# VH-VL binders against q96il0: the designs that were tried, part 242

Target 1, 167 residues: q96il0
Amino acid sequence: APERGAERRDTAPSGVSRFCPPRKSCHDWIGPPDKYSNLRPVHFYIPENESPLEQKLRKLRQETQEWNQQFWANQNLTFSKEKEEFIHSRLKTKGLGLRTESGQKATLNAEEMADFYKEFLSKNFQKHMYYNRDWYKRNFAITFFMGKVALERIWNKLKQKQKKRSN
Short names: E, the ipSAE of ESMFold2; O, the ipSAE of OpenDDE; V2, 0.75 times the mean of E and O plus 0.25 times the DockQ between their complexes.

## First folded at step 8 (VH-VL)

Design U20 (framework fv_ebronucimab; at its last look DockQ between E and O 0.03; V2 from the best seeds 0.00; counts 0 for: pae E 11.5 > 2, placed apart)
Fold by OpenDDE, look of step 8:
Structure U20 (fold): chain C 167 residues (1-167), chain A 120 residues (1-120), chain B 111 residues (1-111)
Amino acid sequence: as target 1 above (167 residues)
Amino acid sequence: EVQLVESGGGLVQPGRSLRLSCAASGFTFSEYAMNWVRQAPGKGLEWVSYISGYSGDTSYADSVQGRFTISRDNGKNSLYLQMNSLRAEDTALYFCAKGTELSRYYFDLWGQGTMVTVSS
Amino acid sequence: QSELTQPRSVSGSPGQSVTISCTGTSSDVGGYKYVSWYQQHPGKAPKLLISRVSNRPSGVPDRFSGSKSGNTASLTISGLQAEDEADYYCSSYTYKSTYVVFGTGTDVTVL
């Protein structure tokens, strides 16, 4: 019977945190680490009286989170695959099987693995540079909108205090 | 039979709204991400929107962001696309497309599409 | 926006092999890792041919094969048949965008 090759779910990061915060929550929730990205997702609270600026901030945070989840999920998947290929290739070159005599998965020594890590980092260096650049841009934008929202909230509180003094 | 059936297309004037529907059958609808993809007459495919099967997370192409809203009713096995502020460039055949169990980025099932024409 | 560029048209005789390229123009290094291919006959919905660069779903003939080198994915149709006359689209996504991107499409003609 041909072994139905287990179609490895290249689980593209579904971005679907299975974590559902309580519906009555008035704050952001942090979920468990995503199984692919290893990043903890944040479920952003939506206030009933969300201002357009607050909404824009929330959307930008959400978009940035999804971007990060996708990047790291793909990166981790790539890393895992390339690592496995490297190990298999090196074992084969050594004339070693993929399993030890005890049936355990054969592994390479730390020195051999160091070569893999160096190569992997070198190969992905430019990708990481672009990621870092975009990460800073996104977080700068988020911080800027956080400042705007803070100012808007202060202004609204001041207006309410003036109205209460005039009545 | 596993199928998707789009409906709700038609002729509309610019600035008007239209709601598309997609009826799913033959599979567990709630387990799959759903997408809208459009094709302008004689043009290529353009991804429009995504909705998760589980979280309800949504995403939109820049061309439709803020104007279109994707939603789903898993109890009715139905996908929707609310299209507001329609433009001439939104004229296209709109396909409902199902994500795979392996990835939301691969579409293994498509409807026949519903035509939306935006004209003055 | 990230675009996938395809040749406008490719032609071949029956029994020949044709290859369609799909090149990512995005500055996103490594962004187009997960390439898929779709076939679309005139007046029909697209059909998934290839996923994950080279994975062929059940029911897709073995004459369809996918590969990738650098930022260019390729669909090869070996033993070209009259029924292979269609539009072909590559598709992918990047780490920077949650969007799906389609290629510009390639018209395959059987001579």
Scores: ipSAE 0.005, ipTM 0.531, lowest interface PAE 10.1, mean pLDDT 85
Fold by ESMFold2, look of step 8:
Structure U20 (fold): chain C 167 residues (1-167), chain A 120 residues (1-120), chain B 111 residues (1-111)
Amino acid sequence: as target 1 above (167 residues)
Amino acid sequence: EVQLVESGGGLVQPGRSLRLSCAASGFTFSEYAMNWVRQAPGKGLEWVSYISGYSGDTSYADSVQGRFTISRDNGKNSLYLQMNSLRAEDTALYFCAKGTELSRYYFDLWGQGTMVTVSS
Amino acid sequence: QSELTQPRSVSGSPGQSVTISCTGTSSDVGGYKYVSWYQQHPGKAPKLLISRVSNRPSGVPDRFSGSKSGNTASLTISGLQAEDEADYYCSSYTYKSTYVVFGTGTDVTVL
């Protein structure tokens, strides 16, 4: 697995699926994983006759994707930086150099690295709480607007049938 | 109704300090990241500083790092920029700018700016 | 702070199309990184014109369009009108540092 995907497999959304608004044909496409967030962006289709409600849904999905991309890009950078600083600090505490006698970068064992992972999670607990709250809130809003768009399309179909019968 | 109004600009001597304020109205201030952007006379735009609405995260342009401090008071709907150790190069029109609900990189509301002049 | 490169000025007749380039690097404009455009009339604050390369905020006429190829973003004004006479700035960022970079600015003149 590519390093971008491997680094974020547990926290990244599992493959961005295609989304088809009920009224419009599906033509979204999915790009490769972003270098920093490890998330695959969706490039959303913009219909020529998009209703205001359909536009609101599309913008909400785009904005949610941007928010998610920003969060994980920032977390990945912070994780990498703090991991390296932790390794450096622990090597200095043990009186060891940053490189082995062969010139390769010195590393800590898995048990030593477990302390880093625990500290990182603990330090970022509040940020993850707010992220999870906002993630659910955004996804619920998207689902709500998908329902509203579906109802709008049903109503438009029924209204056209009523107009035709009254003619 | 939805607006940002900057204040606190003026003429100051090099090495002195100045505090800018930005009053926000017409939106839920605490939900948005806020920024300072400056424009020297006859020059282009330069991003200065950012503060999140919630987490207290801040960042600064290299040119002001260590001298400027951004802060906010969500109870007063106000954004501040404390500018210390001012230099002639800090002379500019300073804008207060709002990020969008989901992104701190796009500034969809700007104030009219407050002028800061640093000279002897 | 670095700057993104824009032409100093561009001109066109009413009804014509003009295109403004914004050239950066793979770290700010290239790849999947987003570019925004701002319009600034004399004595006024900038106004967001285009976000995420090609997205028009509500209230922005559809004669404004954006695109990107390689390390260059482009703003196209189709059907140029007198009120489009202004300065235009591109901007970019990376997720890495939240650092925003503006272009050098382009003065659009309507002949």
Scores: ipSAE 0.000, ipTM 0.528, lowest interface PAE 11.5, mean pLDDT 79
ESMFold2 (binder alone), look of step 8: mean pLDDT 88; pTM 0.918

Design U3 (framework fv_ebronucimab; at its last look DockQ between E and O 0.01; V2 from the best seeds 0.00; counts 0 for: pae E 15.6 > 2, placed apart)
Fold by ESMFold2, look of step 8:
Structure U3 (fold): chain C 167 residues (1-167), chain A 120 residues (1-120), chain B 111 residues (1-111)
Amino acid sequence: as target 1 above (167 residues)
Amino acid sequence: EVQLVESGGGLVQPGRSLRLSCAASGFTFSEYAMNWVRQAPGKGLEWVSYISGYSGDTSYADSVQGRFTISRDNGKNSLYLQMNSLRAEDTALYFCAKGTYLSRYYFDLWGQGTMVTVSS
Amino acid sequence: QSELTQPRSVSGSPGQSVTISCTGTSSDVGGYKYVSWYQQHPGKAPKLLISRVSNRPSGVPDRFSGSKSGNTASLTISGLQAEDEADYYCSSYTSKSTYVVFGTGTDVTVL
């Protein structure tokens, strides 16, 4: 599913050292995976000489990260809760206890759990479809502003180069 | 044990403001879209506003656009409706309603409502 | 904001079947749009009766059924009972906007 592809892009760490949140840094930093979303947050650097376009891009990226973190934190919590409710419901229907003889939580076999996964996907189909649509919309917007910032930086460099030659 | 409880209704003069609250319990509030639906005395149901469970996506009926603001606090399991520039036609019983899992346009849990009366 | 058209009232004797229509357009009821139905007793909040055209939530008796054909959704109550006396509303959304629309409401009377 596209949401799994987006997570792999965002959550695949590449030799990141132990995260220590700096009070001031010259670069964006990737933190450890969030407890609830399983996504690594980006801690955005705010340069001292940030243009209005650069600020708009940074805020859009921050908002998109918050949206994505919240979606997956909520989805992971829902998955866990509905899984437990499904197991409880099926054990009750089969006349089985919620705990084994040893007191450990009873569970269902893989074939029985497959019904849960199918039901969960079915219940969440439209939600994930809208998430994918919104994810693409947000990433197109981010890419658009990245292009505008790049053009702004090139233009500023050309103006500086022109001024130096005309000395 | 799952429930929605509205509060903040009352009698107000036209042009004034009220803030409605809705307290949610017994479900994972942040996962669901929330809605306000109103019913004028002796009339049918009218959808008022919607807010997504992941925040930042809101929608309003034309009759309240620009005057009402829906918000939520997922940390407090609370939904709000800020009603400004109230008019006589806003007089209604206001319900808090929870969206369903696969469709944010269907409401599977309702509160009992809070009455708003706008009168001179 | 558009309304979905319902009959103002319908009546039936206990045990009979009644059907409530909900008529809209291709932009709200037709096609792939989801339609829901709500029951409201006097002085009470509405409760969901049917979702996604024909899905019956847990706890709703099987005598309630929903269907859709063209731009018209229908709620059928088979085997009418005294507790079914209430107002009934259909609901959908439009593809022209993100608005939820309700039907005009139908008063069901059990004779």
Scores: ipSAE 0.000, ipTM 0.441, lowest interface PAE 15.6, mean pLDDT 78
Fold by OpenDDE, look of step 8:
Structure U3 (fold): chain C 167 residues (1-167), chain A 120 residues (1-120), chain B 111 residues (1-111)
Amino acid sequence: as target 1 above (167 residues)
Amino acid sequence: EVQLVESGGGLVQPGRSLRLSCAASGFTFSEYAMNWVRQAPGKGLEWVSYISGYSGDTSYADSVQGRFTISRDNGKNSLYLQMNSLRAEDTALYFCAKGTYLSRYYFDLWGQGTMVTVSS
Amino acid sequence: QSELTQPRSVSGSPGQSVTISCTGTSSDVGGYKYVSWYQQHPGKAPKLLISRVSNRPSGVPDRFSGSKSGNTASLTISGLQAEDEADYYCSSYTSKSTYVVFGTGTDVTVL
């Protein structure tokens, strides 16, 4: 009995973007697009005097980024796989090989590919709806905490000015 | 009680690998940066590696860069140090050290350490 | 070589004040903005004494104080006690090699 080679499920490696910002950076850095998600990762700066509120904001931003990276990495992998399967199936149905006589990868026409895109979007519609809902919730929370952090920073600046006037 | 407990140390030959573990308790582990710091016998403290609480960002001392890998499992409140291609110079007591809530650059909690001896 | 240089040893009599210096030698002057201090007794883990140059955590006696002038941080132990006999390490962060660097350490002896 031929040992069915365990298809190593290519778990999309959590592509730790090898992008390292300059060590002296006092700012957030945007990395190159991730190879799986095509999203540009942000490396968040951690200040020495990070407030609990700033830390909470940073956490929310980081968690939201990781969530987005995972979602799109998986979605892009699924899309690529299903697209390839569709192309292969259609070529086989047409009695065509996977390669042209010139050795190029055989492709489907735009009309046939349109059917694939419609079907793919239809199958993933609910998934996209949930994603959008959660995206709005997360971004609303981030925006709310950004406002709080801004107010905290203003208040701290005012206190420092008062202390300098009293001395 | 707030505590860090290191484990996994031992005697190994040069070129071998060893994995250290640190179990955290008494605090929200995921909210703090964690570090490994080592101390060779009769020597000073040497920072080895850092890992963030949330971003997974890591950093290494030049002496261990490319050989050591720091990782964490926040679900298990555990910190790890995978040490590959061990050298005699890696012989040290290895401490797990916790960053503070407000800063990653100083450590308010230390374990008792686990001894790593690299000898032929 | 450590980027933070400390005296090898400092000694004092009970009740005296001793000061340990920590001087940064790195060209990255910006990396020494925040200095911390640790106490380590023989066979024990280090203990945080001072953070952010002069901040004293809860449970650390007020006889321990930190200061900084230029590239030199200082730990002062006032009213030296027998229990203060230990190794002391300064620490900071650098941009060049590591996120954290320790000083060479100072052995404090109570005479």
Scores: ipSAE 0.000, ipTM 0.513, lowest interface PAE 13.2, mean pLDDT 86
ESMFold2 (binder alone), look of step 8: mean pLDDT 89; pTM 0.924

Design U4 (framework fv_ebronucimab; at its last look DockQ between E and O 0.02; V2 from the best seeds 0.00; counts 0 for: pae E 13.4 > 2, placed apart)
Fold by OpenDDE, look of step 8:
Order: C-alpha cells, then structure tokens, then sequence
Structure U4 (fold): chain C 167 residues (1-167), chain A 120 residues (1-120), chain B 111 residues (1-111)
C-alpha cells in the first residue's frame, strides 16, 4: 500500500513577531505589522498579581488576536494564490505567454482583473459575514470581561480603604 | 471619524524631489487599496498611482512612471508618494483616495488634498 | 487626451432633470464596463455619487441615477437643486492593467 505522502499543509508559519517588549514594561506593546496578515500584534502585559478574572480577559484577548492573525494571513494568502492562478489561466486561454516580449511579467487589463475581484469577493462574502459575526461576539465578550475587571478593581480599592480606616 | 489627511505639499524647483504623506483614520487601512489622484489648477482629475492593500502591487500613470513611487505603512495607517524629478506639469492638488471593499477602481473617501507647486 | 469625454457644461432650472454623458473613446473591446461618477464642489474634494454604472452609495440622494448604453455612460440629476451646482467627473478603467481614467469633467450650473 503506497504511503500517502502527508500533504504538508503549508501552515503559514506563525511568524512569532520577534518583537520582545522590554522585560520591565508594565504596558501592552504593539508590534510591527505582521507580514502575512498585515495586522499589528499586541504583546499583553502580565501583572505579577494578576487576578483570575484579569487572566481570563488576557487569554480571551490573546485568543482573539491569534484568531484574527490566522484569518487574515490565510485570506491574504488565498487571495494571492487565486490571483496568480487567474492571471495564468487567462493568459493561457488567450494564447499569451507569462512574459511579454520585453521580458516583463504579462498582466491582464483592468477589466479582467475587476472580474477577478468581483468573483473573489463573491466567493468570500459568506466567509466575511461569518468573520464579522464572530468578531462582534469576541469583542462583546472582551468588553464584558473588561467591565468585570473594572468592577473588581474598584471593589478591591474600596476594601483597602476600609481596612486603612479601621486601623 | 473616517478621514484621510494629506501633507507634504509645497513649492519646489524643477528636478527636485518631494514626499507626500496621507494619514488614514477610522477604518482598517490595510484592507483597502489606496490611490493618489491629482488636479492641476482649474483642470480635471488625473489618476496618478495605485497601491494594493493585499498584495502591495503598484501601478502608475504614464505621466509619472519612473519618477514617482507609491508606498504604504499599514502599521502607521499611512500612504506615501515619493516624487522625483519634478516638472512644472506636476503642479497640482494631490488627493489621497481610498478604494472600497468591492473595488479598488472607484474611491469612496478622499482627503482635502495637498498642493504641490513646481516652479523655477 | 482623456479617454472619457464629457460635455464641458450642462445647465438646468431648479426642479428640472439634467443628464451628463460620458463617452469612451478607447478602441478596447468591451469598452468601459464599470463607470463611476464623482461630484466636486469648488475648493472641495470629490465625492463618490455612483459606482458600477448605477449603484448609489449610502447618503447619496435618489435624484442621482446612472445608466450606460454602449460606450456612453450617463448621470441623470432629477429635480435639480441649487446645491447640485458643481463639477461632475466620470471614471472608469483603461485597457492598461490597474489604470484608472477620469472624464474631462462637466460643469453643472443651476439657473
């Protein structure tokens, strides 16, 4: 039985942005745009005395960020591949080479490319709708936990003030 | 608020260089194609250059080909136009223009423009 | 020379309908498939009025309509108002990849 070669899913290398924030930073850091997603990664600060609720918020933010990075990296890759395939197929159908007589990369006209974009957007419309829905869900959840963390911090400050008044 | 703000215009001599900037806000800049469009005083609109939001592909009008370079920094939500070997005919109000989610070929958002004057 | 030709000026009285033509001169097979229209008031940036021949973006009044027949696109302004006094530009694609072309522009005057 011939071993079916595992198609190496070209997992877009999770290019761990080598941007390491300074170890002594007490703030979130925004990295440079990722080369695949074009999204800026955020390095979340981890407090020494992180509450379970703060940790949950941080994890949810991190997961949402990773989800966004993966979505857009894959979307951009798919777009680039389909664009190239479209160009090659259309040139071939026209009996044209991949290069002009001048040695330049052969290109399609603006109208033909407009058809590509229209088709691409149409094919990905539902995917974008689901993305938007899930984006809202995630951000609502994050906002909800941000509110909880804010309330927890207020409550802890009030308790500390009461303890200082009782001593 | 969704807006584009151009800067970097001014008076320059022929043969000199100038760099225009456009700051974008209120939308996901990296998702849209960006363009430069210019308008000479008392004249019509002229498309100058395009840059993709996805592939980084660029295109230029024949009038500026080899002299102008469009670029973008998605991290800074900024569009640039490096203009070299400027000519008197490059005198114009330069607009930054945003493509739409549906097409890169028509523009739903424009800046107020920055004036470039090329004079001896 | 612009590949899209517009009349230099069009005038009308308030409440009338005016039409601006945009004719492609390109020898390209298929012509200008997608046409957009822009309004520009004096000293202001252009504003998108119509995309894809007849599509109105949000916030554009329904008195603006676009059509196309052959190589000629048309913008119709119904119920002309004083605020419609402006320059109007059509736009489309060229035969060159990724090129955008603008029409010569039309000055609309409200009498």
Amino acid sequence: as target 1 above (167 residues)
Amino acid sequence: EVQLVESGGGLVQPGRSLRLSCAASGFTFSEYAMNWVRQAPGKGLEWVSYISGYSGDTSYADSVQGRFTISRDNGKNSLYLQMNSLRAEDTALYFCAKGTEFSRYYFDLWGQGTMVTVSS
Amino acid sequence: QSELTQPRSVSGSPGQSVTISCTGTSSDVGGYKYVSWYQQHPGKAPKLLISRVSNRPSGVPDRFSGSKSGNTASLTISGLQAEDEADYYCSSYTSKSTYVVFGTGTDVTVL
Scores: ipSAE 0.000, ipTM 0.532, lowest interface PAE 10.4, mean pLDDT 85
Fold by ESMFold2, look of step 8:
Structure U4 (fold): chain C 167 residues (1-167), chain A 120 residues (1-120), chain B 111 residues (1-111)
Amino acid sequence: as target 1 above (167 residues)
Amino acid sequence: EVQLVESGGGLVQPGRSLRLSCAASGFTFSEYAMNWVRQAPGKGLEWVSYISGYSGDTSYADSVQGRFTISRDNGKNSLYLQMNSLRAEDTALYFCAKGTEFSRYYFDLWGQGTMVTVSS
Amino acid sequence: QSELTQPRSVSGSPGQSVTISCTGTSSDVGGYKYVSWYQQHPGKAPKLLISRVSNRPSGVPDRFSGSKSGNTASLTISGLQAEDEADYYCSSYTSKSTYVVFGTGTDVTVL
């Protein structure tokens, strides 16, 4: 599952098509960036003899990925909508049309846009604070279960070694 | 060739039982959650039931809870719907539907449906 | 079971744009929940047309587009063609992790 920071370092164009994993993959697979969230989805492998503990870990990772994908898809949609509304409002205040003489969509300069970015950050501060809290809680839980699965696998290897010697 | 093929529909009296089957081909059946969706004649789509790939986690619409049982056999690439205590309101074309790559909320592959008619 | 509200019918001439609304609540369409759209021709199975509000799967013509604002999702068909005459359903999930709800359906007629 990608961390929040990783998706910000590797943003891909929104036009990237969805990727289908190989039919008989025996490993987790990382697909291309999702159009709406810009996050790369993990396609989780489900082994034939998955233990209950292994299943709980996989489902927790899947749920965390869906939660993260949904958060950033929604945040990107909100950002885009509010940015357009801000630009529209400021152009009307200046007595300008929504399009230039050449038909191109009118824009604001970087100095004018700084007000939008500050407003957006302020409005979304508490939402991002809760997102960060939940992200840490999920990461802690995943790490804890990864440790439990590792111990279970070591124990099962020792049991298999004993069974092989007994046979 | 990616397909879902439903079977087992027919005419049945109220209070009786019927079992539907859905045969999957052309994709790794066990990777995907599977659904039943029905459409009464001249009416819209109604989600009926869901089953996860490996765990067997299930859920049901309120209209069928306690009467219908969804199941799957990943070794046979088959999905089933056991329909007990059938009512006239259950009359519909029943579709088998596959979730998309990871999302259980969108159905990217549908069968052509099998008709169930409950009439006295 | 809950259902999403769509207009019963929408009509347009070839080449025109039509928009189908899908209205729900904050618990299904609103917020950050995903919405999908399906096309169903008479006597045929539904086909996925739009996923995740506005994502168009491979093989779906680019004249189909989706959007969402508040508790309402919209499907727009730009440059309406004869083959677009069909029933259209929106879909979303509820607060349950595995529960799906469909819209009432919209019959699109090409005049």
Scores: ipSAE 0.000, ipTM 0.481, lowest interface PAE 13.4, mean pLDDT 79
ESMFold2 (binder alone), look of step 8: mean pLDDT 88; pTM 0.920

Design U5 (framework fv_ebronucimab; at its last look DockQ between E and O 0.06; V2 from the best seeds 0.00; counts 0 for: pae O 13.1 > 2, placed apart)
Fold by ESMFold2, look of step 8:
Structure U5 (fold): chain C 167 residues (1-167), chain A 120 residues (1-120), chain B 111 residues (1-111)
Amino acid sequence: as target 1 above (167 residues)
Amino acid sequence: EVQLVESGGGLVQPGRSLRLSCAASGFTFSEYAMNWVRQAPGKGLEWVSYISGYSGDTSYADSVQGRFTISRDNGKNSLYLQMNSLRAEDTALYFCAKGTEISRYYFDLWGQGTMVTVSS
Amino acid sequence: QSELTQPRSVSGSPGQSVTISCTGTSSDVGGYKYVSWYQQHPGKAPKLLISRVSNRPSGVPDRFSGSKSGNTASLTISGLQAEDEADYYCSSYTSKSTYVVFGTGTDVTVL
């Protein structure tokens, strides 16, 4: 049971009005699924007033997305290749062709395919365990920097309020 | 000091075997996929093989599949390439290369290479 | 044959800009696949110059920039300097085989 990454929309800081040019892309966008990973990439918004800390957070999120996209693209390709090999091997053992009489690809029923799914999961169990650990490590780091950015924004708002009172 | 140091290259007759080693230092070796990349004299770079950090999952270029075996010993911070049934076209400088923290397909640390010459 | 196509050589005078192309397919360069670039001086190991299409690692001058459009990635060296004379390789992973491919290499000459 792999845990796919969850992407957040990174909108303007809480409680702060930021000027955004008249454009539909003033926040993160979730794109269509990548054909190989089946994951929707986030297209990250870069605000005009991005602080160094905000930049570090955005780059960490981008790096995590790259890592996740590459992992699942690889796993999906391996899954597809091994699935077809399994089907081919079982059809050959039964003395059946790879195509039906209508020319469509022959398949196995759901019960027969369950053996493939169990074999694939077992073969890849350790890889998925390490993926899950790395996924948690990356998400904990991202959450930590999100907290630091939130505190930075709060302090900036308090400084703005104090400046207005002193003027 | 962060480095990769290859060894075990030399002159070998066709059909024979050779084992390359790569000693890693200055980083947590077990967390990174490792790669072998080769460069024939006067030619470009050719990826040879990779091995994952924890699972031992491996992959090979078509040109070496079935003849070369990549392995690692995380306890010794060492990467190995067992090269069997060597051919003249395997003559190259062999580099050890480390994947990055965010991608095992991008190589941010390289050794200086060890030369393998396959000739009678 | 999974090889990324690069021009054999490009040249420029100091201060000029040169661009190196790296052409592949939708299985390696296209889509959301990431491309990296390596610089290799004669007799030296390759050095990572650009990752993830356009990211410069620490210590790489900002005159190096990368981009991608369709199935072609590009490395641009602006303000060419004598020390930029080297071989340059692009690389990507391929979804067809799950292994790394390198480009054919480009010899950059500074006149």
Scores: ipSAE 0.006, ipTM 0.526, lowest interface PAE 10.4, mean pLDDT 80
Fold by OpenDDE, look of step 8:
Formats: structure tokens, sequence, C-alpha cells
Structure U5 (fold): chain C 167 residues (1-167), chain A 120 residues (1-120), chain B 111 residues (1-111)
């Protein structure tokens, strides 16, 4: 069987070191936090003899992970952007520059920032509620399939033991 | 209006390069995975490449691996496909296809496609 | 490469029900678990009809339904209409890779 050459994961031009698990790994790997979502990606192991149920679980986990990564990447970007805009706007209103006399980035006080956080949370409340709902739904489904896979594995082990005793 | 518009197709000779573009509008482009799918004349659909909305993670069909490069500019709401070492078998209508919010494997929005013809 | 096999053509009379099969030929254990369906009219872009085997997006008529048994997914078009004349493609992704695979396509004709 020709060694399917290592998929050269074309490094995104962003130079972000894509965590690649060892090729011979028999385990799930957790990568470093994603630069956008700040979530640690999991590289799921694919067994050679993956059962249909195990495959379904893995795919659900992968889909859920992608959904989470996408949501938080976008949320963090939106947050960062709006935060910066708020700071700039407020500094301007105060007649302050974006940099201090020492050349440091000008910032707002904790009270001013509290207003930003309250507003941001209020604006995004429904979005977060939907996210939470869907998050629970996905995780319950995953947990359910984890249980099924566990039972399947137990059953398969028992069958193998019986076959070894009969020979 | 939510739409994808492909461009950059044309007639090219084998071994040449071509760059396709897809302009997205009407949705938050960065929130979705994007794909290229092609269709040879009178043939079925063939997935070509994927790019993540957030991480820049990419994948390619075996038929184009090492020759094609997918990229995106979220600031410009644009998807690209750099096609190098073009072959006659690359002749197809190339569609830009948007992934869904929950899965990159379902394409809920398609462009009209841009035709690439590779001929001597 | 794993392939999804569809019948080349299916025909029916207006008001009838037609079913298109999509069978995974992958040697991978577990086959294609997640299947989507697309409709493509001549000279048009594909349109998503069904995701996740049976999920119907908004705007897709309820006469379109998806199911799966074993390695065979099915798209059923009930109450066939003239506007349903199109090519239909199933799609999935492999067990060992995240590559998207399309079926061979089915030409649906309304008699």
Amino acid sequence: as target 1 above (167 residues)
Amino acid sequence: EVQLVESGGGLVQPGRSLRLSCAASGFTFSEYAMNWVRQAPGKGLEWVSYISGYSGDTSYADSVQGRFTISRDNGKNSLYLQMNSLRAEDTALYFCAKGTEISRYYFDLWGQGTMVTVSS
Amino acid sequence: QSELTQPRSVSGSPGQSVTISCTGTSSDVGGYKYVSWYQQHPGKAPKLLISRVSNRPSGVPDRFSGSKSGNTASLTISGLQAEDEADYYCSSYTSKSTYVVFGTGTDVTVL
C-alpha cells in the first residue's frame, strides 16, 4: 500500500505553528490554544478498527469542536474590535490621545471599562443564550454516544473472552 | 443579499497557473468555512479544497494536493484558489461554497461558478 | 478513494414519489454517517436540500426528506413536481479524512 505521503498541511501564511500530533499516536492530542478562539483543539485519534458508533461519536466531537472554535473566534474578534473602538472613542471624548506621554497605549479606568462590559454583555446576551443552549444539546448528545461506545467496548471484550475460552 | 461571486476563470494551457477569486457578501464571511467545488462539463461535483473561517486550516482533494492553494482574506470577504501546474482534467466550473455555522461539510450557499478550461 | 454511488437516473410522474439512493462504497469501517443532498438545475449552482441525513434547511419544501439505513442514504421526493427535474447529489465525508465526497449524481426526470 503506497504510504500516503504526509499531507503537508500547507502552513497558513500566518506562521501559526499548527500542532501536528505524532503520526503513530494512538491517543487524542490536545493542541495549544487557538490564537482566535483561545480554545485548545483536540486532534482525535482514528482507530484502525473504528466501529460505526465510535466513528459517529468522533464526528460529533469534531463537529462540536469546530462549532465552538468558530463561535469563540468570532466572539473574541468582535469583542476585541468593539473594545478598541470604545476605548478610542472615549479617549477622544476626554480629549486624550491614544498614547500617553510615555508612549504607552492609553487606557480607560476600571469604571469606564465596566460600562463597556455591561453594554457588550447586554448586546450579546441572546447570542450567548443560544450558544449555551446548543452547547448543552451537543454535549448531551456526545455524552450519550460516549456511553454507548463504552457499552459496545465492554460487550466486544466479553465476546473475545468467551471465544478464547471456547478454543 | 447573501451571495458568492466567483471570478478569475478562463482558458489556460497545461502547466500554467490561474488564480480564482470568490467575493462574499450578505453574511459575516469570517464566521464560515469556505470551500471550492468543481464540476467538469457534463460530470458530477468534486470537492477541491477547504479553508477554515478562523484558524486558516486547509485541506485538499488528492487530485489537487500540492498544486492548488486555498486562501482567504476576511477583511476583503474574499476566497482564493491558486491553481498551479494545471492539467486538462482540471477543466471544470469552479464553485465557491459556504459552510454552515455548525459544520464545514454542508454547503448552504454557492456561487454561480467560474469556468476554467485547460487546453493545449 | 471512497465513492458514493447513486443511480444514474430516476423518473416519475407528477404527484408520485421518487427515491434516490446513495450508497457508500468506502472500505472504511463505519462508512458515511453524515449525508447531505443537493439539487442542481441545469446551468445553476447546487442547492442544499438536506443536511445531517434528514435535516431540512429553511426554504426547502417538506416534500423532500432524507433517511439512511446502513451505508445507504436515501432522498425521497414526494408529490413530484415539474420543477423537481434536476440533478441530485448526495455528499458526505470519509471516516479517516475530512475530505468531502460527492455522489455520482442522479438525473431526476418528471414524465
Scores: ipSAE 0.000, ipTM 0.520, lowest interface PAE 13.1, mean pLDDT 85
ESMFold2 (binder alone), look of step 8: mean pLDDT 88; pTM 0.923

